# Ledger of designs, part 7: VH-VL binders against q9lj97

Target 1, 262 residues: q9lj97
Amino acid sequence: MSQEEQPKRPQEPVTYGDVFEVSGELADKPIAPEDANMMQAAETRVFGHTQKGGAAAVMQSAATANKRGGFVHPGDTTDLAAERGVTVAQTDVPGARVTTEFVGGQVVGQYVEPRPVATAAAMEAEVVGLSLQSAITIGEALEATVQTAGNKPVDQSDAAAIQAAEVRACGTNVIAPGGIAASAQSAANHNATIDRDEDKIKLIDVLAGATGKLAADKAVTRQDAEGVVSAELRNNPNLSTHPGGVAASITAAARLNERADI

## First folded at step 27 (VH-VL)

Design e44
Fold by ESMFold2, fold request of step 28:
Structure e44 (fold): chain C 262 residues (1-262), chain A 118 residues (1-118), chain B 110 residues (1-110)
Amino acid sequence: as target 1 above (262 residues)
Amino acid sequence: QVQLVESGGGVVQPGRSLRLSCAASGFTFSSYYMYWVRQAPGKGLEWVAIISYEGRNKYYADSVKGRFTISRDNSKNTLYLQMNSLRTEDTAVYYCARQGRHWYFDLWGQGTLVTVSS
Amino acid sequence: QSALTQPASVSGSPGQSITISCTGTSSDVGGYDYVSWYQQHPGKAPKLMIYDVSDRPSGVSNRFSGSKSGNTASLTISGLQSEDEADYYCSSYTSSYTLVFGGGTKLTVL
């Protein structure tokens, strides 16, 4: 078990492919300081401030390391960022706002932001007249995540989303020992020490049989979906929700419950 | 054989222009930042211009800013320095230099002498 | 650009060791581990002898070594030979993300 002492000097540039899921020519480009400044400006225009842990912050950290290593210089801009741009776009969906961040036409970040609860309360009043026997419960939405993302390794954002869902299902802020939230948190902690994804604990291992594991359950509301989305977003350094993940399944269930005829 | 070879130096009058070239061989030219570094007779070394891998980003010492233009043609493995409005204090040997992996120069040409005199 | 301070000249006899100093500030030599040394014979191009404070390029004799303490970097040449007679320049990365050179040191081998 020989562990090499890491030097202060980086031996290789930090590229877009090292920090984002991008492909082609962009993946091999060192992240440049002016690219990071452009993303910061784009985030500030959209949000009124920089996003903590967002794409601009990641790019600034990488660009600083690259400057110190001599791989880029302070005024550098990549051709792809200069010619194709750096943009932040938002799309409104029921219960959430989806924000997508681009460099050179490729997605470098995506996240879902919950919307105010007051509008969901008005819609819930109209839904109360619907049969609850056909309503999708929080437990059922968690089980549906097994079908859409069951092979995903459990991470901290998953654990936070599952905790938010269990708290809402049971009506308590206390995490029960041996509950689904406790299991998800343990899995996320365990996975942080594992290198190979195939050896990690997966969402199916935690969420299978969720309806039977919850102490109590309830129909999913838009307010529940907003809370779960917020928890997943706040605990993902990429400031995005997972496609087909916990927040996505809860949101879908809330929409079906809101619009279902029985 | 890994080398840099400068050309285009000579004697010119103040206010005139001169273009230097640097031919690179034996390495992947487009993978490196390139510099022009000059040395006045009997004096030390001074970098004057820097250019990025693909030529987009260029940097100049204050003493030459607005008068000199660095460029490169990666298809010809050639670095250039266009020197306009030359002054007597621009008299120097001009070296092209390759930046290594960090903050140092691991390859130098033999230099080309530019003399600016009235 | 900022200059680094080197002695104007040093001398030594064949077989001896000598040290050339390069003094900067906390914004260059003292703050970063990016110091390099160049040897230049009369009429010739500079040659890299030491980079990253103490690393030696392939083909450079192990008689050349580099170090630093505080704001001062040092080039040490052991076993002096007549071919070592040359000018020596240090260079450092700066907090402004540029390189600066020392004024040079003339080494004479007696």
Scores: ipSAE 0.359, ipTM 0.720, lowest interface PAE 3.7, mean pLDDT 83
Fold by ESMFold2, fold request of step 28:
Structure e44 (fold): chain C 262 residues (1-262), chain A 118 residues (1-118), chain B 110 residues (1-110)
Amino acid sequence: as target 1 above (262 residues)
Amino acid sequence: QVQLVESGGGVVQPGRSLRLSCAASGFTFSSYYMYWVRQAPGKGLEWVAIISYEGRNKYYADSVKGRFTISRDNSKNTLYLQMNSLRTEDTAVYYCARQGRHWYFDLWGQGTLVTVSS
Amino acid sequence: QSALTQPASVSGSPGQSITISCTGTSSDVGGYDYVSWYQQHPGKAPKLMIYDVSDRPSGVSNRFSGSKSGNTASLTISGLQSEDEADYYCSSYTSSYTLVFGGGTKLTVL
């Protein structure tokens, strides 16, 4: 028997921690067949089908391997799934639909679907002064937010969205000192100490001239919009995006670029 | 040291109840799926009940479903089978069996005889 | 539970080798590598001799070996001894996610 011989059968169960970013007791639990069936049913109720390559599909694959190896039996469910549930929640906001999937109270999947408003697609280009002949850049979409939400006080969700946008525009995971994300974060921190909205720093104060402040820029893609929406959503205490805000402007730009095949 | 010991078998009339116990020693009882497996006189082996390591998930053969209840007490290292509404076809030696890492039984008790007869 | 097919009896002389067959289908023996063999002396509990087709538990003599070809698994006992006289049962995992057992084989040592 060499050290390189592969095992004949599954040696260990596939756990939630092996396939999802989860922690605590759930991370060590083998994915059970009924857990997977519950997620499939939940996705089907919400979407009308199981999401291809999504959480239910991953759980079904893991549960099948675990059944075959004898680590779980048909009909098994974990205590956490049975007691705390398997759920799929969906929220519609302007510009996006957000789907979050939970097992035992922990997120195992989160999906953001950009949802351009049909009547706003052409209007978004006109409002922000952008041509459909050229690709709309991340910098231009950030500047366009001034027109739709310029008087909004900067909060932590705005700063997170702007950071996600700048990171994607510049191709780096580090916030540049003196960049737009740094300014937005500073403004959000400052505003947290201010009681009156009149005294707060506004989005126009941070985003004006965004194209000139970015170290690099690029055309907005659907992937960029998904990342920016996710950042805004997760950093809002209400777990939602702002109508007409940073994520909305990025989403509109991505939709317009896709319509123009750019 | 590592062993399973059944008890509680005997002769009973049809329609009566009986409770079997299986005492485990020498291993971490709560880490294993446990089975009750029976063998009628002159016949082969048949699993009748299965229980998951913490007791949440229980499975029964169709021949005993609704009449038998499997349970375990991990603090006492003991497996149980409550047999209600006994029938003559339930006459068998009942074994307590531990499932190994895969699909096999790596530890068996000596068995306890249940005879259902009028 | 579905029975796997085993011969009702086999016999051999001391020192010889014998083989006990266990025939199933592509839905059990043929489709999976989860075949196990149990020895049972009269009045005693079954004892695991072979698992996962060919693996031998600690403490089981190397005279016992297991194999599989197609839908048939085999238990081979070499160097036959009088204490090997017993009933032998096979079992297999099945595509219905359960275990199925053979009817048993009585081994007689002449």
Scores: ipSAE 0.356, ipTM 0.705, lowest interface PAE 3.2, mean pLDDT 84
Fold by OpenDDE, look of step 27:
Structure e44 (fold): chain C 262 residues (1-262), chain A 118 residues (1-118), chain B 110 residues (1-110)
Amino acid sequence: as target 1 above (262 residues)
Amino acid sequence: QVQLVESGGGVVQPGRSLRLSCAASGFTFSSYYMYWVRQAPGKGLEWVAIISYEGRNKYYADSVKGRFTISRDNSKNTLYLQMNSLRTEDTAVYYCARQGRHWYFDLWGQGTLVTVSS
Amino acid sequence: QSALTQPASVSGSPGQSITISCTGTSSDVGGYDYVSWYQQHPGKAPKLMIYDVSDRPSGVSNRFSGSKSGNTASLTISGLQSEDEADYYCSSYTSSYTLVFGGGTKLTVL
């Protein structure tokens, strides 16, 4: 009797940490069907459709596998998703539209769509039919961070990451007085003296209008991302980057630029 | 020792309420789906209620929906079944059961008898 | 009626091999890959004997084995002993991912 090779039964559930760059309690949670449904609904609301290969699709696949294995049941939702929601948000920054996907307050997806900066040069390029897809700049990536981590209190790791980003954008190690790096460091120092998070300076307070606060700007490269990630890690006692934070945003921008062959 | 121990069964009149408890020991209680499964005298097995790891998600058989409430206290390693508006057809041995890694019950309590009679 | 059909009763003599079948309908049973079997003696709780069609928990005799063919799962008990006299239930999950039990089979050892 040919024991039809039973498909390998998964021994473990697919968790959020298996498929997304998430941390904490969420990382160990099996992806639940209702979580996936919520993401699907959110994507549809924002995009008009679910994204191919997007968070909703990934979550649906995982949830299906989990149901099959009995790790989750139909109708299940995770506590974090139920309490904090599943959301998709879009924000327009100079030169780009940023879409961020959240589960339980953690970023599970981020998309940046370059928008033609109506520069005189872009107007000329539009006339010539050359859709110069403008590369995402460091300033734009920093501004995008406001959408994903804007309410995060500024800490030393954030300040270090922002400084690294500014240095790379401007090509100088000199911290400009009143610059974004100086502001971030000041915020971090201030926050260290404050006990309540609600009273602390947030990333939104520092990074809002980042493109205009930089003396110079450039397209984000992989090397830039690595530098910023390194700076954040070295100054984080947990040796981790904040999901949706500065390093994460710069990294996302670098990846997008590489895909666009810019 | 890995075990489940039910309690709270007894004889009640129709329309009355009863609360069952199941004490878990010897394993990480919060890592498992828990079930109440009942067996009427001389009949087969029927699950009546399901609760997820943290207690967020609950499911009921149609026969008990609206009358029974499953809950758990992971800090006490205890599963509960609140049974309201009891009927004669609810007469059964009630088992608490642990769902294993997949679609099976790898641990059962010894059961507690609930008799609903006039 | 249970989505899983079992014979009401089976019998065998000591030393014989018997098989209990558990048949589901393709429309009702979502996964025959997750069939489990339980033994229940009178007045006792069910005991898991086989899970995931053919896997055996520790402490369960190797006389018990599980298999499947198509929509029918089978529990085989070899070298039948008097202590094997019990009710046997199969279980699986439906296409809606709901757990379901078979109606049970009474095994008599003659």
Scores: ipSAE 0.880, ipTM 0.960, lowest interface PAE 0.5, mean pLDDT 90

Design e44
Fold by ESMFold2, look of step 27:
Structure e44 (fold): chain C 262 residues (1-262), chain A 118 residues (1-118), chain B 110 residues (1-110)
Amino acid sequence: as target 1 above (262 residues)
Amino acid sequence: QVQLVESGGGVVQPGRSLRLSCAASGFTFSSYYMYWVRQAPGKGLEWVAIISYEGRNKYYADSVKGRFTISRDNSKNTLYLQMNSLRTEDTAVYYCARQGRHWYFDLWGQGTLVTVSS
Amino acid sequence: QSALTQPASVSGSPGQSITISCTGTSSDVGGYDYVSWYQQHPGKAPKLMIYDVSDRPSGVSNRFSGSKSGNTASLTISGLQSEDEADYYCSSYTSSYTLVFGGGTKLTVL
């Protein structure tokens, strides 16, 4: 930040009511610098970063303008933020995690994060209370593809991606009889002889129950995602991956695991 | 009418305490930062204490930190300055001042004289 | 606290225009557009004459004007009258939340 030139003079305070859907006493309060710092810390603790264009960013911008105009002083905290705090709550629902942000007990932000279907291992961890955010496994990411591309006919690029995923999950470079890679390869071979897409075997037919079909499973890593993406690319004449397909699901899982440090 | 009226000044010996009051009327007192600003006889102006809208945030000049306490009661529209361990250099007229929209004082009381001498 | 420099005194004749200077640094007068001026008659409270460098509150004569160039702010009083005889203080926002005052200028109308 530079102070070579004085900032433009703000004419009115920016209140919580100006930027958020809040009511009562809070709505009339100028957003204070320490309130913004508290929200930044809360977002960083929960998300690992501040949300771009989110509550902390809005509050920081408002507090800066309010300081420049003399409507608040550096180091100020509103009573409601000091007494009731700035808090973030997370709730898991089927297929999503909902995060709600509060200032002084009032909602100033709400975010919905997609969440893959939990595995038996993830359910066991929640029963014993081991983790608030479980790592997404290769099997879980493959099952998530059912939701995003389940009606896609299986082709050779899908079969290659599924094989790369199974090899990485199980640590073997041979196709297990009855495994999902074997099933995907058979489906791709079958589909090559079929003219009408509605008559073809689909990804849901191969990937449903993938976690139970793998001999072993593991959390998705960045290296796993790179291998699966490479396999899908090499076996697609267009040198591209499918939107919502196997590589996309594995890549999303790797990113989620990295952000959660799990 | 819009006004500020200070009271509580007087003559005290060094080391003694004194409490100033400032009664506000004619405006929404709780919407403004309030200051105490003092002026030694024949000298210039110096702010000594600042208080935020709700009274939570308080700021002091280095010369008075640890000795003076600013407070407000918004239900009574009153600003206070508790002055402890007074020194001869605290001798001044003490003004209650309202911060305006920006960085200026748009309303001043008449002042109350505090004289610290033996 | 006098971070701002004003002349100790200035004088002028009735009807004349005079200027009172207020010199600071790039961390206050030069860096921000938050300069204010106060008039104080003997035994009276200060009265706001100019805020935000050049703005005039309601009820203040348009004979009073403010300006700034570099690190120096100026109060100009045109058409001097005997009631303008008073002390004048400038004030500025600093690079923190701190407000500072000039040492004051005694204006004498001769």
Scores: ipSAE 0.409, ipTM 0.745, lowest interface PAE 2.9, mean pLDDT 84
Fold by OpenDDE, fold request of step 28:
Structure e44 (fold): chain C 262 residues (1-262), chain A 118 residues (1-118), chain B 110 residues (1-110)
Amino acid sequence: as target 1 above (262 residues)
Amino acid sequence: QVQLVESGGGVVQPGRSLRLSCAASGFTFSSYYMYWVRQAPGKGLEWVAIISYEGRNKYYADSVKGRFTISRDNSKNTLYLQMNSLRTEDTAVYYCARQGRHWYFDLWGQGTLVTVSS
Amino acid sequence: QSALTQPASVSGSPGQSITISCTGTSSDVGGYDYVSWYQQHPGKAPKLMIYDVSDRPSGVSNRFSGSKSGNTASLTISGLQSEDEADYYCSSYTSSYTLVFGGGTKLTVL
């Protein structure tokens, strides 16, 4: 009687850390069915469909495995996902559209779609055959944040991130009066006194025209991104970055610059 | 010693409320899904409520939905069942049970009797 | 009707081997790989005897064994003893990933 080797039952659940480059408490959490559903819905909203091999698909597979093992139950959601959300955000940067997927404020997926730079500069670059893909600057990354998080009320974490970005761009720790950092801080302070979100100052109000508001600008580096991320995290009681926010935009820019060998 | 101990059972009239408690000891309470399982006199086993590790996710049998509330205090290693609008058909021994690694109960309390009678 | 069907009663003589079946309806059972068995004496709480079809918890007699064939899980008790007289319940999960119990089987030792 061939002891049909009972398929080895999983002894442990599939966690976020098993499938994504996440850290902290999230990394040890089993992927829950509702988390996967939220990601699927978010992808569908942004892309019109779920991405093959994307975060939603991976999460669904993991959640299914976890349900089979009894590690999670139908309808389960992770605390971090429930509290901080599952989101997909798109940011347009010169020459590309960046789509970032977040669970509980942590990046679980990123896609870059090249877009033709319709700018007059691209026409000149085509003539000179020098694909001088100009490096994305800190100012440009900040301005791009308006597209992904423009309607977000400015809070202390945003202000800190913007300040960090300005410092990095200008190479000085001095906050210029009337600068973008000062404006962001003022907005954050103002918003703290206002009860209704509709009446609060938004990121669009601060970051619109950011390239022209900086005294100096430079290409975004990984180090710059790390600094901005750190600033945002330290000033967020939830110790997370806002999806599509300032830190996310700077990080995306840094990655693009690295890929372009700029 | 690894154990579960139920308390709070008794005799109540229909429409009244009762709160059950289950004290856990000897294991990391927050690492387990917890269940309330009841058994009417001379009948089989039926789970009535489920709660996840940290208490975020709760599930109820249709028979008790809207009337019963499961909760847990991990700092006290205690599981609770608030039973409102009790009915005669709710008469049963109520067990707290720990879900094991997979789809089984590896630890049971001794149960507490709830009698709903006019 | 319970997603899991058990015989209402089974009987055996001391020293004999008996088997209790637990049959799931193919449409309602999500998996047959996670069947558990519980023993319940009168006035006592259920006790886990078998989990994951055939695994035995520590402290449970080796006289108890579990198996499955198709959509039927089985609990076998060898060398039947008077103390084995009890109710036995199988459990598994449905296609909707909800735990379910069988109706129970009363075992009488003659």
Scores: ipSAE 0.886, ipTM 0.963, lowest interface PAE 0.5, mean pLDDT 90
Fold by OpenDDE, fold request of step 28:
Structure e44 (fold): chain C 262 residues (1-262), chain A 118 residues (1-118), chain B 110 residues (1-110)
Amino acid sequence: as target 1 above (262 residues)
Amino acid sequence: QVQLVESGGGVVQPGRSLRLSCAASGFTFSSYYMYWVRQAPGKGLEWVAIISYEGRNKYYADSVKGRFTISRDNSKNTLYLQMNSLRTEDTAVYYCARQGRHWYFDLWGQGTLVTVSS
Amino acid sequence: QSALTQPASVSGSPGQSITISCTGTSSDVGGYDYVSWYQQHPGKAPKLMIYDVSDRPSGVSNRFSGSKSGNTASLTISGLQSEDEADYYCSSYTSSYTLVFGGGTKLTVL
């Protein structure tokens, strides 16, 4: 009589860190039912439906598991979610719409939808039947990062990623004085001396207008993305890239450009 | 020693208020859901109030909803139950109880008697 | 009516084995896998004896064991002793994920 191994009851709750690339206090928090509900509502508002396998679905599953285990109760919400909200935001960038999902200010999901670059040139090209989809540039990708991670304090990993991006864009290893890379490094160094995150320099402060701050720009390639990712990873003690951060944005841009055969 | 110690019970008239306290010791108080469970004389156990780890989430039995308020001060390792508009049917021994890892109470206080009588 | 039903009383002689049942009567019992048992002596607080159907806390005698079959959880006390005379409560959670207690069982040791 095979002792049906009673499914091992979970000994620990499913936390945000278990299912998402989040950090800090949120990472250790059990996913709560109301958090999941908020995400579901947010997705529905933005997409018209919940995404299969999306953040809401994942959160619902986790929350259900947590309820079963008694780790959370119906109606529970995490402090961070309650205070900072659960949101889904869409940003249009040249050639794409980026949808970012947030819990308590941290990115838990990101979706990129290719969109025809209605550049005046593309409108003219559409008239000429040449859908010249303009490739997303490194500068544009950096600017896009402001939308997804603009409020993130600049750290060394960000600075490294930005430097890598600038080098790739300009084709030179020389860091220009007053350039984005230099600014990012300065910000990172400054932030290291500040205890309160609210007083730290944010990515938005560095990357706003990035297209105009670069001496040169180019379409993002996979190689560029790999370089930027590597730079970010090497300078992150967690050996991870920040969701919606610089490396993530560049990677997303690269993927879009590849799909557009650009 | 891991323990819970209730206090604040007594005899009160209907309509009056009483505040119970539960002092926790020997464990990380903020890591546990805490309950108030009461037992009327000669009756069974019923939970009346629940509070989450940090106190964000609170739940009440229908019988006490709107009258009782559960709270906690994690810095003091203390659980509270503010009981307003007390009724005779609220007469019971009130226990503070710690929810264990799952759906059980692994730690109970000794209880404090609340008697509501005219 | 309590979502969990227990017999009002059970009795046994010293040395015997007795079983107390806890049956979910409502379709609303969602947590048959998370049944706990508490012993309560007169004038004392409840004591956890079994959790998660069959797990025993440290310090609890191995004479106490828990099991489940279908919608019925059982507490078995073997080698019954006079000190086992107490009220026993089962607990679980409802389909709405709310903790619930059984009505309690008075165990008399004859």
Scores: ipSAE 0.886, ipTM 0.963, lowest interface PAE 0.5, mean pLDDT 90

